VH-VL binders against b7kms5. Designs and how they scored, part 131

Target 1, 80 residues: b7kms5
Amino acid sequence: DTFETVRNTIRIESEVDESLRQLCHEERITKETWLEAAYLYLCEKPEELAQVIQLAQERLSQRKAIADYKRAKTMQERFL
Key: E = the ipSAE of ESMFold2; O = the ipSAE of OpenDDE; V2 = 0.75 times the mean of E and O plus 0.25 times the DockQ between their complexes.

## First folded at step 8 (VH-VL)

Design bc7 (framework fv_miptenalimab; at its last look DockQ between E and O 0.33; V2 from the best seeds 0.00; counts 0 for: pae E 8.6 > 2)
Fold by OpenDDE, look of step 9:
Structure bc7 (fold): chain C 80 residues (1-80), chain A 128 residues (1-128), chain B 107 residues (1-107)
Amino acid sequence: as target 1 above (80 residues)
Amino acid sequence: QVTLVESGGGVVQPGRSLRLSCAFSGFSLSTRGVGVGWIRQAPGKGLEWVALIYWDDDKRYNPALKSRFTISRDNSKNTLYLQMNSLRAEDTAVYFCAHRGYSLTIGSDTWTSYMDVWGQGTTVTVSS
Amino acid sequence: DIQMTQSPSFLSASVGDRVSITCRASQGISSYLAWYQQKPGKAPKLLIYAASTLQSGVPDRFSGSGSGTDFTLTISSLQPEDFATYYCQQLNSYPLTFGQGTKLEIK
């Protein structure tokens, strides 16, 4: 089989990225192939996929909250 | 559970200096988003905001007090301070420290903040 | 600076009454408004933030409304423990400012 790849910019939390990098190194795989495999695996396990989605949503919410607060603080400084 | 306990109040003559302390627990002032502030209340009067310090050491002051009052922190001791110089009779008040919380709505640039937990206050009396 | 004006300064009511306290800002503060309750010799307690959001643990007989410049704190049915002084605070811009307070007394 032949396949075509696309380039993506993925920003991962530093602790998670380091742990994942170490795992991939030990298992002689790449983060890219890990993500592909993980997604395909989860697509066949809808209940587990739902759990991962929930966790992903929580993590996204945390990122957004931090970003929003920083923006709000910057805006507040304009009134000083 | 967030708790704050003020100390350092007392009777002092005009022109003198005094440093108040606020020992807090249940949170860290090094945690992103956290803020802690001072609010005072003269006898029989309303609330007056004094100053606020953020986790990143950014500070905000009541303009009327900025020249004489300084807010600071010691994260290793989980303690907030208020250095008061050139004290005047009108500085007589109960001084509260309070935790500043916030709420964000994801997907919008809206945010809110509030003083959600207060200490019981320490009394400062400036009298000749 | 943003001035906050509460009305009335004093209010007498009876247990079971519905009461409202108003807070007016000298300029628009969106929904950046908080309400506090203070009893004699005690620290203020947060009741409402974001103009209308009830703080956790506060009875639902308390409610807040308004946006922009005019805000209202409502107690649907006064309880004995509700007699206290109430303050509004704007958190829209620095310096943060409070209303002068409303003392709610028993009739």
Scores: ipSAE 0.027, ipTM 0.721, lowest interface PAE 5.3, mean pLDDT 90
Fold by ESMFold2-Fast, scan of step 8:
Structure bc7 (fold): chain C 80 residues (1-80), chain A 128 residues (1-128), chain B 107 residues (1-107)
Amino acid sequence: as target 1 above (80 residues)
Amino acid sequence: QVTLVESGGGVVQPGRSLRLSCAFSGFSLSTRGVGVGWIRQAPGKGLEWVALIYWDDDKRYNPALKSRFTISRDNSKNTLYLQMNSLRAEDTAVYFCAHRGYSLTIGSDTWTSYMDVWGQGTTVTVSS
Amino acid sequence: DIQMTQSPSFLSASVGDRVSITCRASQGISSYLAWYQQKPGKAPKLLIYAASTLQSGVPDRFSGSGSGTDFTLTISSLQPEDFATYYCQQLNSYPLTFGQGTKLEIK
């Protein structure tokens, strides 16, 4: 009758969200279905999937570096 | 019973053009997920990737060959082509067509691709 | 471009020997690595993909290992039909590239 789904929440960069929101509105799809389709499509081209994974790892490292910086700054302000 | 048969090779003079064909049997080139391409091997040398084309007509080329070679397909004939222009002595090689397989298992670490079925090759000799 | 370097380029061995061939990528390719066997005058045959997954129909004396930049193909007990040239290929990024090949010869 319907697909079994799981609910999760994700946080993405504001500019990426704004662009994706416009795309979904213009094409009459949802972020959920775009994410599913994008993943499944890339799985059919593992060579491209490998590059997306590398980009994801780079973006994750960048987010961790930013989080580490903010944490260090907060500790400095509290204790120095 | 998947078969790949190359044709169109031969002896050609430098600067001329040649078109290779690869006839596929046992599967359709228009099937979602299919990728097919060309790999060449110069006499006594190793393998060199030439080009790949996907079911959605997305094309990828070896940058060293992109300006002179064009990959295409005819789904109605289930045939892959390689158009080779401005041929040079260094293009002398056996040209293999190959099917690109891939593994897709959601929740597994087996997302990958590989060349799983190869034709026997067609020989191109560029000489005066 | 990712350069793939095989070692050794030539290997002499006897039937029953355990042999290993290595392949090194100039940058990380995770497990996007395949191994092929080529006999004289024939097309290459897929042996292993995803660095360590044996292709259906390939004898289990063949195994692959490694990830990132360093990879190994091992034949646990060499048979007469195994004397051939072996190639590694990275499928991590375009252009797809092959190693120069390792020729396995009878001692």
Scores: ipSAE 0.405, ipTM 0.843, lowest interface PAE 2.5, mean pLDDT 90
Fold by ESMFold2, look of step 9:
Structure bc7 (fold): chain C 80 residues (1-80), chain A 128 residues (1-128), chain B 107 residues (1-107)
Amino acid sequence: as target 1 above (80 residues)
Amino acid sequence: QVTLVESGGGVVQPGRSLRLSCAFSGFSLSTRGVGVGWIRQAPGKGLEWVALIYWDDDKRYNPALKSRFTISRDNSKNTLYLQMNSLRAEDTAVYFCAHRGYSLTIGSDTWTSYMDVWGQGTTVTVSS
Amino acid sequence: DIQMTQSPSFLSASVGDRVSITCRASQGISSYLAWYQQKPGKAPKLLIYAASTLQSGVPDRFSGSGSGTDFTLTISSLQPEDFATYYCQQLNSYPLTFGQGTKLEIK
């Protein structure tokens, strides 16, 4: 049976993306198959999944702090 | 844990200059999005925002002070500075150093900012 | 500049009372408002950000509400340590202006 797939757009920090691209090239896999495998591997490992979620939360916080900084600068410019 | 400690306050005559320092720890001003700045409070008065500096060296000033005050930093020493020139009696105040924190606004998926950690302040007195 | 006007300037209350402090902005600031507590001789302490979000470590008797131009800080049951001066600050646009303060005194 053919697996259903969805088309998604994701944004990855450029430094991480470069490293991931190199890994996938060396291992002859794609980013999407790597993502699928990583998630399936972690689904059955609650302790390791929790560590990954913690890191993801930290990275999400960093990206959103930068967005707020940019928004604050934009709001200043709106009133000039 | 974020900490900030101000120094360099003192008594100075009008027209003179003074440089304040803020030694900080628990964050790096090289971290994308991070900001740190100065707020002052004249005796018996409210709070007045002075200036902010960001990780990318972007600087924002209270327009009333911009001509006389300069914010700067030395990331290798984890230190923020405020250079105050042509001091006036109205500049007499406690000067606080504060970290600008960021967090997710509930329900909007938009980050907000606020002055989350403050130093204890350093006192500047401008008198003849 | 966005002016922030606090009401009242002084508030006298007893331990156990419920009190409210209002902050009004001269133009819309969405929810980009913070509340601070300052005790004599000390630095301000952040209580609430984004108009209604409680800062970590702040007791839940403090709450904030409002958006746009009208904002309220509420203390549901005053404790002895709550007698202080309270400031609002808008973070919508530079300069990042504060209200003039509200001094909360023991009755």
Scores: ipSAE 0.013, ipTM 0.677, lowest interface PAE 8.6, mean pLDDT 85
ESMFold2 (binder alone), look of step 9: mean pLDDT 89; pTM 0.925

Design bc8 (framework fv_miptenalimab; at its last look DockQ between E and O 0.03; V2 from the best seeds 0.00; counts 0 for: pae E 11.2 > 2, placed apart)
Fold by OpenDDE, look of step 9:
Structure bc8 (fold): chain C 80 residues (1-80), chain A 128 residues (1-128), chain B 107 residues (1-107)
Amino acid sequence: as target 1 above (80 residues)
Amino acid sequence: QVTLVESGGGVVQPGRSLRLSCAFSGFSLSTRGVGVGWIRQAPGKGLEWVALIYWDDDKRYNPALKSRFTISRDNSKNTLYLQMNSLRAEDTAVYFCAHRPYEFTKGGATWYSYFDYWGQGTTVTVSS
Amino acid sequence: DIQMTQSPSFLSASVGDRVSITCRASQGISSYLAWYQQKPGKAPKLLIYAASTLQSGVPDRFSGSGSGTDFTLTISSLQPEDFATYYCQQLNSYPLTFGQGTKLEIK
């Protein structure tokens, strides 16, 4: 590497990950460099960034709902 | 910087009600992923989680207290509330409000529910 | 509910010592654990979350380890300001629960 990197664990929804994986393979890039490039691009595109943020917030809400459901289910199962 | 300041504590007789307030700054409870909760500590005892409210008004309660305690918020005032009804001697404690940050596991799939900023607490004493 | 049990409840040590506090969950909680420090008359202070992630501003002499049911908070070299009560908290499921606390006293 020509510059310092930090280790991160990024978990992506399976269908999105599969699509992204195929794209990266075809374009001979990595998901990591894709993420970096996408962020840098969006930093220069405020309207597009706002749209991506909105979408990301929606997806976060979905993850929260799933997590809450799993917790509720686990609690309910304790009493079965 | 995040700041939380509790108020409303005092001495109250059993069976009475009391409402605590928590004024906060440095963050907004309208920010996605953010939560604010109450944690209490009886004199000389450990910490007990009371309730938590999320940015989307979703609420979680300690089952032992749910029937008597209600957590709520006023975003326009950046204030958290805890309505306590039918107070008992065992409710005597310092009541802390605390910030719950948005945080996923390293796997990015599940929320953590920890508290990174705390107020100094307000004291509630329930006695005859 | 998930019960959290800390050990020991009381610990005496000297400045410079390496000390460890353990926390055991009644069921598996993965890495869903936090550690707090509390001094008399003060609010708890977050030290570690996600079992091993150091909170910003906390000295690196503090470290957390473990997963599943057994966790450890370690202070590599005890400083005078580290004498306090420490609590673990599970982040895994509601209701959120804390350990009973470990009071770290000066020997």
Scores: ipSAE 0.018, ipTM 0.717, lowest interface PAE 6.1, mean pLDDT 90
Fold by ESMFold2, look of step 9:
Structure bc8 (fold): chain C 80 residues (1-80), chain A 128 residues (1-128), chain B 107 residues (1-107)
Amino acid sequence: as target 1 above (80 residues)
Amino acid sequence: QVTLVESGGGVVQPGRSLRLSCAFSGFSLSTRGVGVGWIRQAPGKGLEWVALIYWDDDKRYNPALKSRFTISRDNSKNTLYLQMNSLRAEDTAVYFCAHRPYEFTKGGATWYSYFDYWGQGTTVTVSS
Amino acid sequence: DIQMTQSPSFLSASVGDRVSITCRASQGISSYLAWYQQKPGKAPKLLIYAASTLQSGVPDRFSGSGSGTDFTLTISSLQPEDFATYYCQQLNSYPLTFGQGTKLEIK
């Protein structure tokens, strides 16, 4: 039997992706199955979900700060 | 509709053990997402969370109490337990049993955690 | 552990007053905060969850606000039955810690 699925593309930090791939290989699962299981598990544990969301917000902020720095440097080189 | 009733409190000497019970009705601890917990209140003091057990028997403890306290349940009796070992004077408190509902917003991403129904409490006094 | 600090510890007010109680978390807790009311000899009663959502059966003179680290419970027009002790609780991470309480007394 097959669940209906969707295909999407995500960007993951290289070192995190490598660690996740190693984990999935060792446990003989796929990244897709891990993602689904992790999300479903967290949906049933609100305190754990809250912690993951807070970490995700922090990582989003860090990515945004790095992107802002790169844009500012590029614009400065073009103007000055 | 939801009812929780604690029992098993009393006066005990330091170093002894005591088992509290919480008989509940109006919900099932087999329902996905549901939990039941223990909160205590020392005389004249505030509230302190003790432990929580989920529908899947997953358990969470206040780290200060984990070595001495064990939460468990018997779903066939609709009863939650708190086993308290090596009791100390600082464990003197009213112990409340409280329900944690399963609630899920549209879209599935936001859970709200809180204790919506509480029992009346049972008093534990640890004295020499 | 996330420490929850309530202010004030004691509040004296008259019937009809608007009062506010604050709760500060030592770390961000998003909106995972509940407010409880407790009268002497009774169990706490849930007033507000998710920082701002009013529990069913709670009078609409109670409201909650805030996110992150700073939260406020407001009673818009104090009634005689509102004199009690109020507690906040964070439910963002274990242990699920409470504030120390705010006793609201009649003047």
Scores: ipSAE 0.006, ipTM 0.691, lowest interface PAE 11.2, mean pLDDT 86
Fold by ESMFold2-Fast, scan of step 8:
Structure bc8 (fold): chain C 80 residues (1-80), chain A 128 residues (1-128), chain B 107 residues (1-107)
Amino acid sequence: as target 1 above (80 residues)
Amino acid sequence: QVTLVESGGGVVQPGRSLRLSCAFSGFSLSTRGVGVGWIRQAPGKGLEWVALIYWDDDKRYNPALKSRFTISRDNSKNTLYLQMNSLRAEDTAVYFCAHRPYEFTKGGATWYSYFDYWGQGTTVTVSS
Amino acid sequence: DIQMTQSPSFLSASVGDRVSITCRASQGISSYLAWYQQKPGKAPKLLIYAASTLQSGVPDRFSGSGSGTDFTLTISSLQPEDFATYYCQQLNSYPLTFGQGTKLEIK
């Protein structure tokens, strides 16, 4: 068919995933088609896209901080 | 060619309403990604964004004006409207409508919007 | 709201001069910045978008630079028709905001 697809594996926050699954179930769509539609829609509204990118950068920064904290805690356990 | 022509301005008393029109040609508000906005300029002052309407009828407002102003469109007439209610002396300004396209910029590796074509403006004077 | 501050508010220059106008955002806006020129009694004209991309039909003496919070509009060799008020605008987030303007006057 016309649509060539790629398989991707992603890790997202469990609470976000649960909410998204509920939305997809209620609206009768799939997670992959929601992702495609969301990205395509936002590209046509750069002002909105910029805000989403900013939120993504903030969430990535938070994940890094959490990972750094866990790494430090593991080092403490090893030298205990 | 893209053209926008504002009309409907005039002298109006405080507390009253006024509807501005923007007749456009050379593009369609039914085209995915296209938007049109209203920007105003008080005498001797700078530019202030009022509202934007997207191709899908999604609307964004300056929060300071959202309670009193409504943006709308009529695609069959290629016309954009700004309904202004409860007008105040501070609303005295030239009101411009402007075409808002978007573009992917390779150097920036993302999508950017801007206001490329502007109408000549219509003057609203709120005076008793 | 993102505040846009231009420097200077007033600039005096002569034909042939290189002039620069700066614009600062109160928070990071990446490259979501446009520059406009406005002559008395006329509508604004788009000069630059995406911080540094020159609009079609705009003379190449105009250039833009910067990203994040600090931006500059440069006119490499000022012409008589360039005496106008210049505005920057951020399109990073709502509400969309403009700088207060820089009036470029002949010396």
Scores: ipSAE 0.542, ipTM 0.867, lowest interface PAE 1.7, mean pLDDT 91
ESMFold2 (binder alone), look of step 9: mean pLDDT 90; pTM 0.931

Design bc9 (framework fv_miptenalimab)
Fold by ESMFold2-Fast, scan of step 8:
Order: structure tokens, then sequence, then C-alpha cells
Structure bc9 (fold): chain C 80 residues (1-80), chain A 128 residues (1-128), chain B 107 residues (1-107)
């Protein structure tokens, strides 16, 4: 059967993207199918899913910290 | 542990140049969100900020020193540099390298910066 | 440039005393203020950042308060190792600036 799909644009860290692209190239799969498979697999593994959510929350916090620091840097420059 | 070790100080005549180095251990200078820089202290006087270089290679200088001093780094050697040109008697000081830490609170816009690790300093004496 | 003024410049005290030193910024710096301790011949040591947050490893007899332009560093019960010069620093705007220092010496 034909799958109905949606087109998404996502931004991920360049180092993570490079690693994922290498894996997909070596295994002859796509990033799209890897994301689908990973999510479906984790839905059947509640303890592992919880760990992944925790890591995601940590990474989101790290991104916010970096954004806050860049804003602070810009703010310090306003009177220079 | 984090360590900072300065080198390159000494006695130099007015008008000459000198390059200071600071070797970092325990963290990478390419670590996102941090900066490293130089702070000096003239004999018997207080602290004066010299320059800072951010993880993204943006540089900030004390305006009084910008025309004569250049801050740079070599990530492969994990080393910070201060190139000092046209030295004057007023540049006589102990030069400290320092790591600028960053802490943030939950939620947007809450942040703080500070110098949490310092080297022992290297002495520069500008004298004829 | 933001000017940082400390008072007093010199302070004589005895072990066990409660001492406070103040730091005033020439313009508002919110809570972007740090306090450092420096002993002769040594590098400065961070005590407090964000005006009131104690750095890890610093004894709880040290505390900081204030916001905007007026800040205070307090040592609740002075110990022999606390005799040193103390500096405040604003990290709000470039150029970064320090106070002139407060020398805390034994009475």
Amino acid sequence: as target 1 above (80 residues)
Amino acid sequence: QVTLVESGGGVVQPGRSLRLSCAFSGFSLSTRGVGVGWIRQAPGKGLEWVALIYWDDDKRYNPALKSRFTISRDNSKNTLYLQMNSLRAEDTAVYFCAHRGFTWSYGPGKYSTYFDYWGQGTTVTVSS
Amino acid sequence: DIQMTQSPSFLSASVGDRVSITCRASQGISSYLAWYQQKPGKAPKLLIYAASTLQSGVPDRFSGSGSGTDFTLTISSLQPEDFATYYCQQLNSYPLTFGQGTKLEIK
C-alpha cells in the first residue's frame, strides 16, 4: 500500500547530522525511515523511551543555554 | 581538573613587542558557550580587563588597549595568546589568563557570566 | 564605561567579626556582578557570581546581595584565611570593569 507522508524541515546539530548521514549511507536507508523506525521501536520499549525523552530534554536545555549566552553577548556589545 | 598556565613574560624595553601564552587543560577552548581572556594587574594596583575571545572566535578588547594588543587562540594546542605591541611603562603588570564561565536558569534570558578559573599569572616589566 | 566604586578601600577587623564591603556601579548592571578574593602573590578566586550565587567550594559565611547599582559582600564571621583584597566586577557591558579593591587586614 501507498503511505501518506508529510514533509518536515528539522534542524539538528551538525555533528549529529554527520553521524546519522554516515549511518544511513552505510546501511542504505534514509533519515526519514530511520526516524520512523526509531520512534516505532521506542514506543514498544517504555524504559528506553523514558531515557530518550530525558536526553531530549537535556539537549533542549543546552540549546537554550547557548541561545541565552549569545543574547548576553549581543547585549554587552550594545554600549560598546 | 581545570588548569591554566601562563608563559612568555619577562623584562622588555619600551616600544618592543611581547607575546604571552596560556595553556589550558581540563577543557577544550572550542567548547560552546564559553570565553577565555586576559586580565592584568599593575604592581600594587587593582585588576584591569584586557581582552576576551569567545568560543566562536569573536573578540572583545579594552578600548584603551585595542590598538596595541591582539588576542588569539590555537584550538589544536588548546592555547590562548596575547600579542602586545608598542609596549609602554604603563603596561608593567602581572598578566592573568582566565576562563569565563556561563550559567543559565530555566526559562529564556536568565544567565550569568564570571571568571571561574585563573592562571597564576606571568610578569611583564617594561623598563629601560 | 561603567565605573565600579568599592567602599571602604581599607578595612581593619578581628577574627569572628561580621564585615561588609560595598560596590557601586555608575549605571544599572542588573545582577551581572561577581566578587573575587585575592591574596598577595596569588591569582584572584571567584567567590560569588550573579550578585548573590555562591561559587562551589566557597564557605557559606560569604554572601552577596544587591541589584542594579548597589551591591554588598558580607562575611558573617571572619576567619584568619579571609584577610585578603576583595574585588567586585561588572559583567553587564564592555569594557568589563573592576572595583578598585578593598583590602581587609587584621586589626
Scores: ipSAE 0.000, ipTM 0.624, lowest interface PAE 19.5, mean pLDDT 86

Design fx1 (framework fv_miptenalimab)
Fold by ESMFold2-Fast, scan of step 8:
Structure fx1 (fold): chain C 80 residues (1-80), chain A 128 residues (1-128), chain B 107 residues (1-107)
Amino acid sequence: as target 1 above (80 residues)
Amino acid sequence: QVTLVESGGGVVQPGRSLRLSCAFSGFSLSTSGVGVGWIRQAPGKGLEWVALIYWDDDKYYNPALKSRFTISRDNSKNTLYLQMNSLRAEDTAVYFCAHRTYKISFGSGKYSVYFDYWGQGTTVTVSS
Amino acid sequence: DIQMTQSPSFLSASVGDRVSITCRASQGISSYLAWYQQKPGKAPKLLIYAASTLQSGVPDRFSGSGSGTDFTLTISSLQPEDFATYYCQQLNSYPLTFGQGTKLEIK
């Protein structure tokens, strides 16, 4: 039907999740509907969408740097 | 500008009922994320939270007062109410209404919640 | 219920002094803490929210710090208009609760 859904599992930073959870509680919406609405809204605003993509790329780069650091530290501990 | 003005206080005998009003302007209680609450202060004592109502009519109460007090609103009059039943000497206090809102900071995304605007209060004295 | 213990209950100070008031929660409240100033016969005025964020229009001599269970309100250089009663409030959990207040008096 028109409103068939799929289940997704995502991992986000705990402080961001806390803020988003509080926003959803304040506005009486769900994370699911917020995500849908945010994406649909940005699809109609190319300039804003580009800014969001840039921020997403920056955050991904930060996560990779942190993951690389943690991996290096773990390997050092295993082989000491 | 946001203003809140309480009224309906006075001297009342124990066991009686009293309804307080809070007329507000500069915001709408139909605006999502907004709430308005009641906080009281007994003479010479500290602040005690009474009740809070949200834009969607969701209500929260101090458990010590829930059985006797009811919060409600009339959006067409921009007015908040507190119905107080079975009043006791311990309910003698100045009753304030206050605007409750939240904010998400632009840089950090940090969530914050607070009471930013308060009325001057209305005095309720429960005396035999 | 979360209990808010505020100290000291009474504080004497002079204009120009640096003073600090503390507030301790009986359980973790993250940064969901606000500070209010109340003058005799007046309604409380919001000074600080989210433990450390200064409300618009509040002088920058006021500052807040802390997270979790221990919080501090600091006034870096007291002015005559600062002599009032100060309250902390936790907004983490219902019922909302306040500290018992700190009365700041002129020496």
Scores: ipSAE 0.358, ipTM 0.841, lowest interface PAE 3.4, mean pLDDT 92

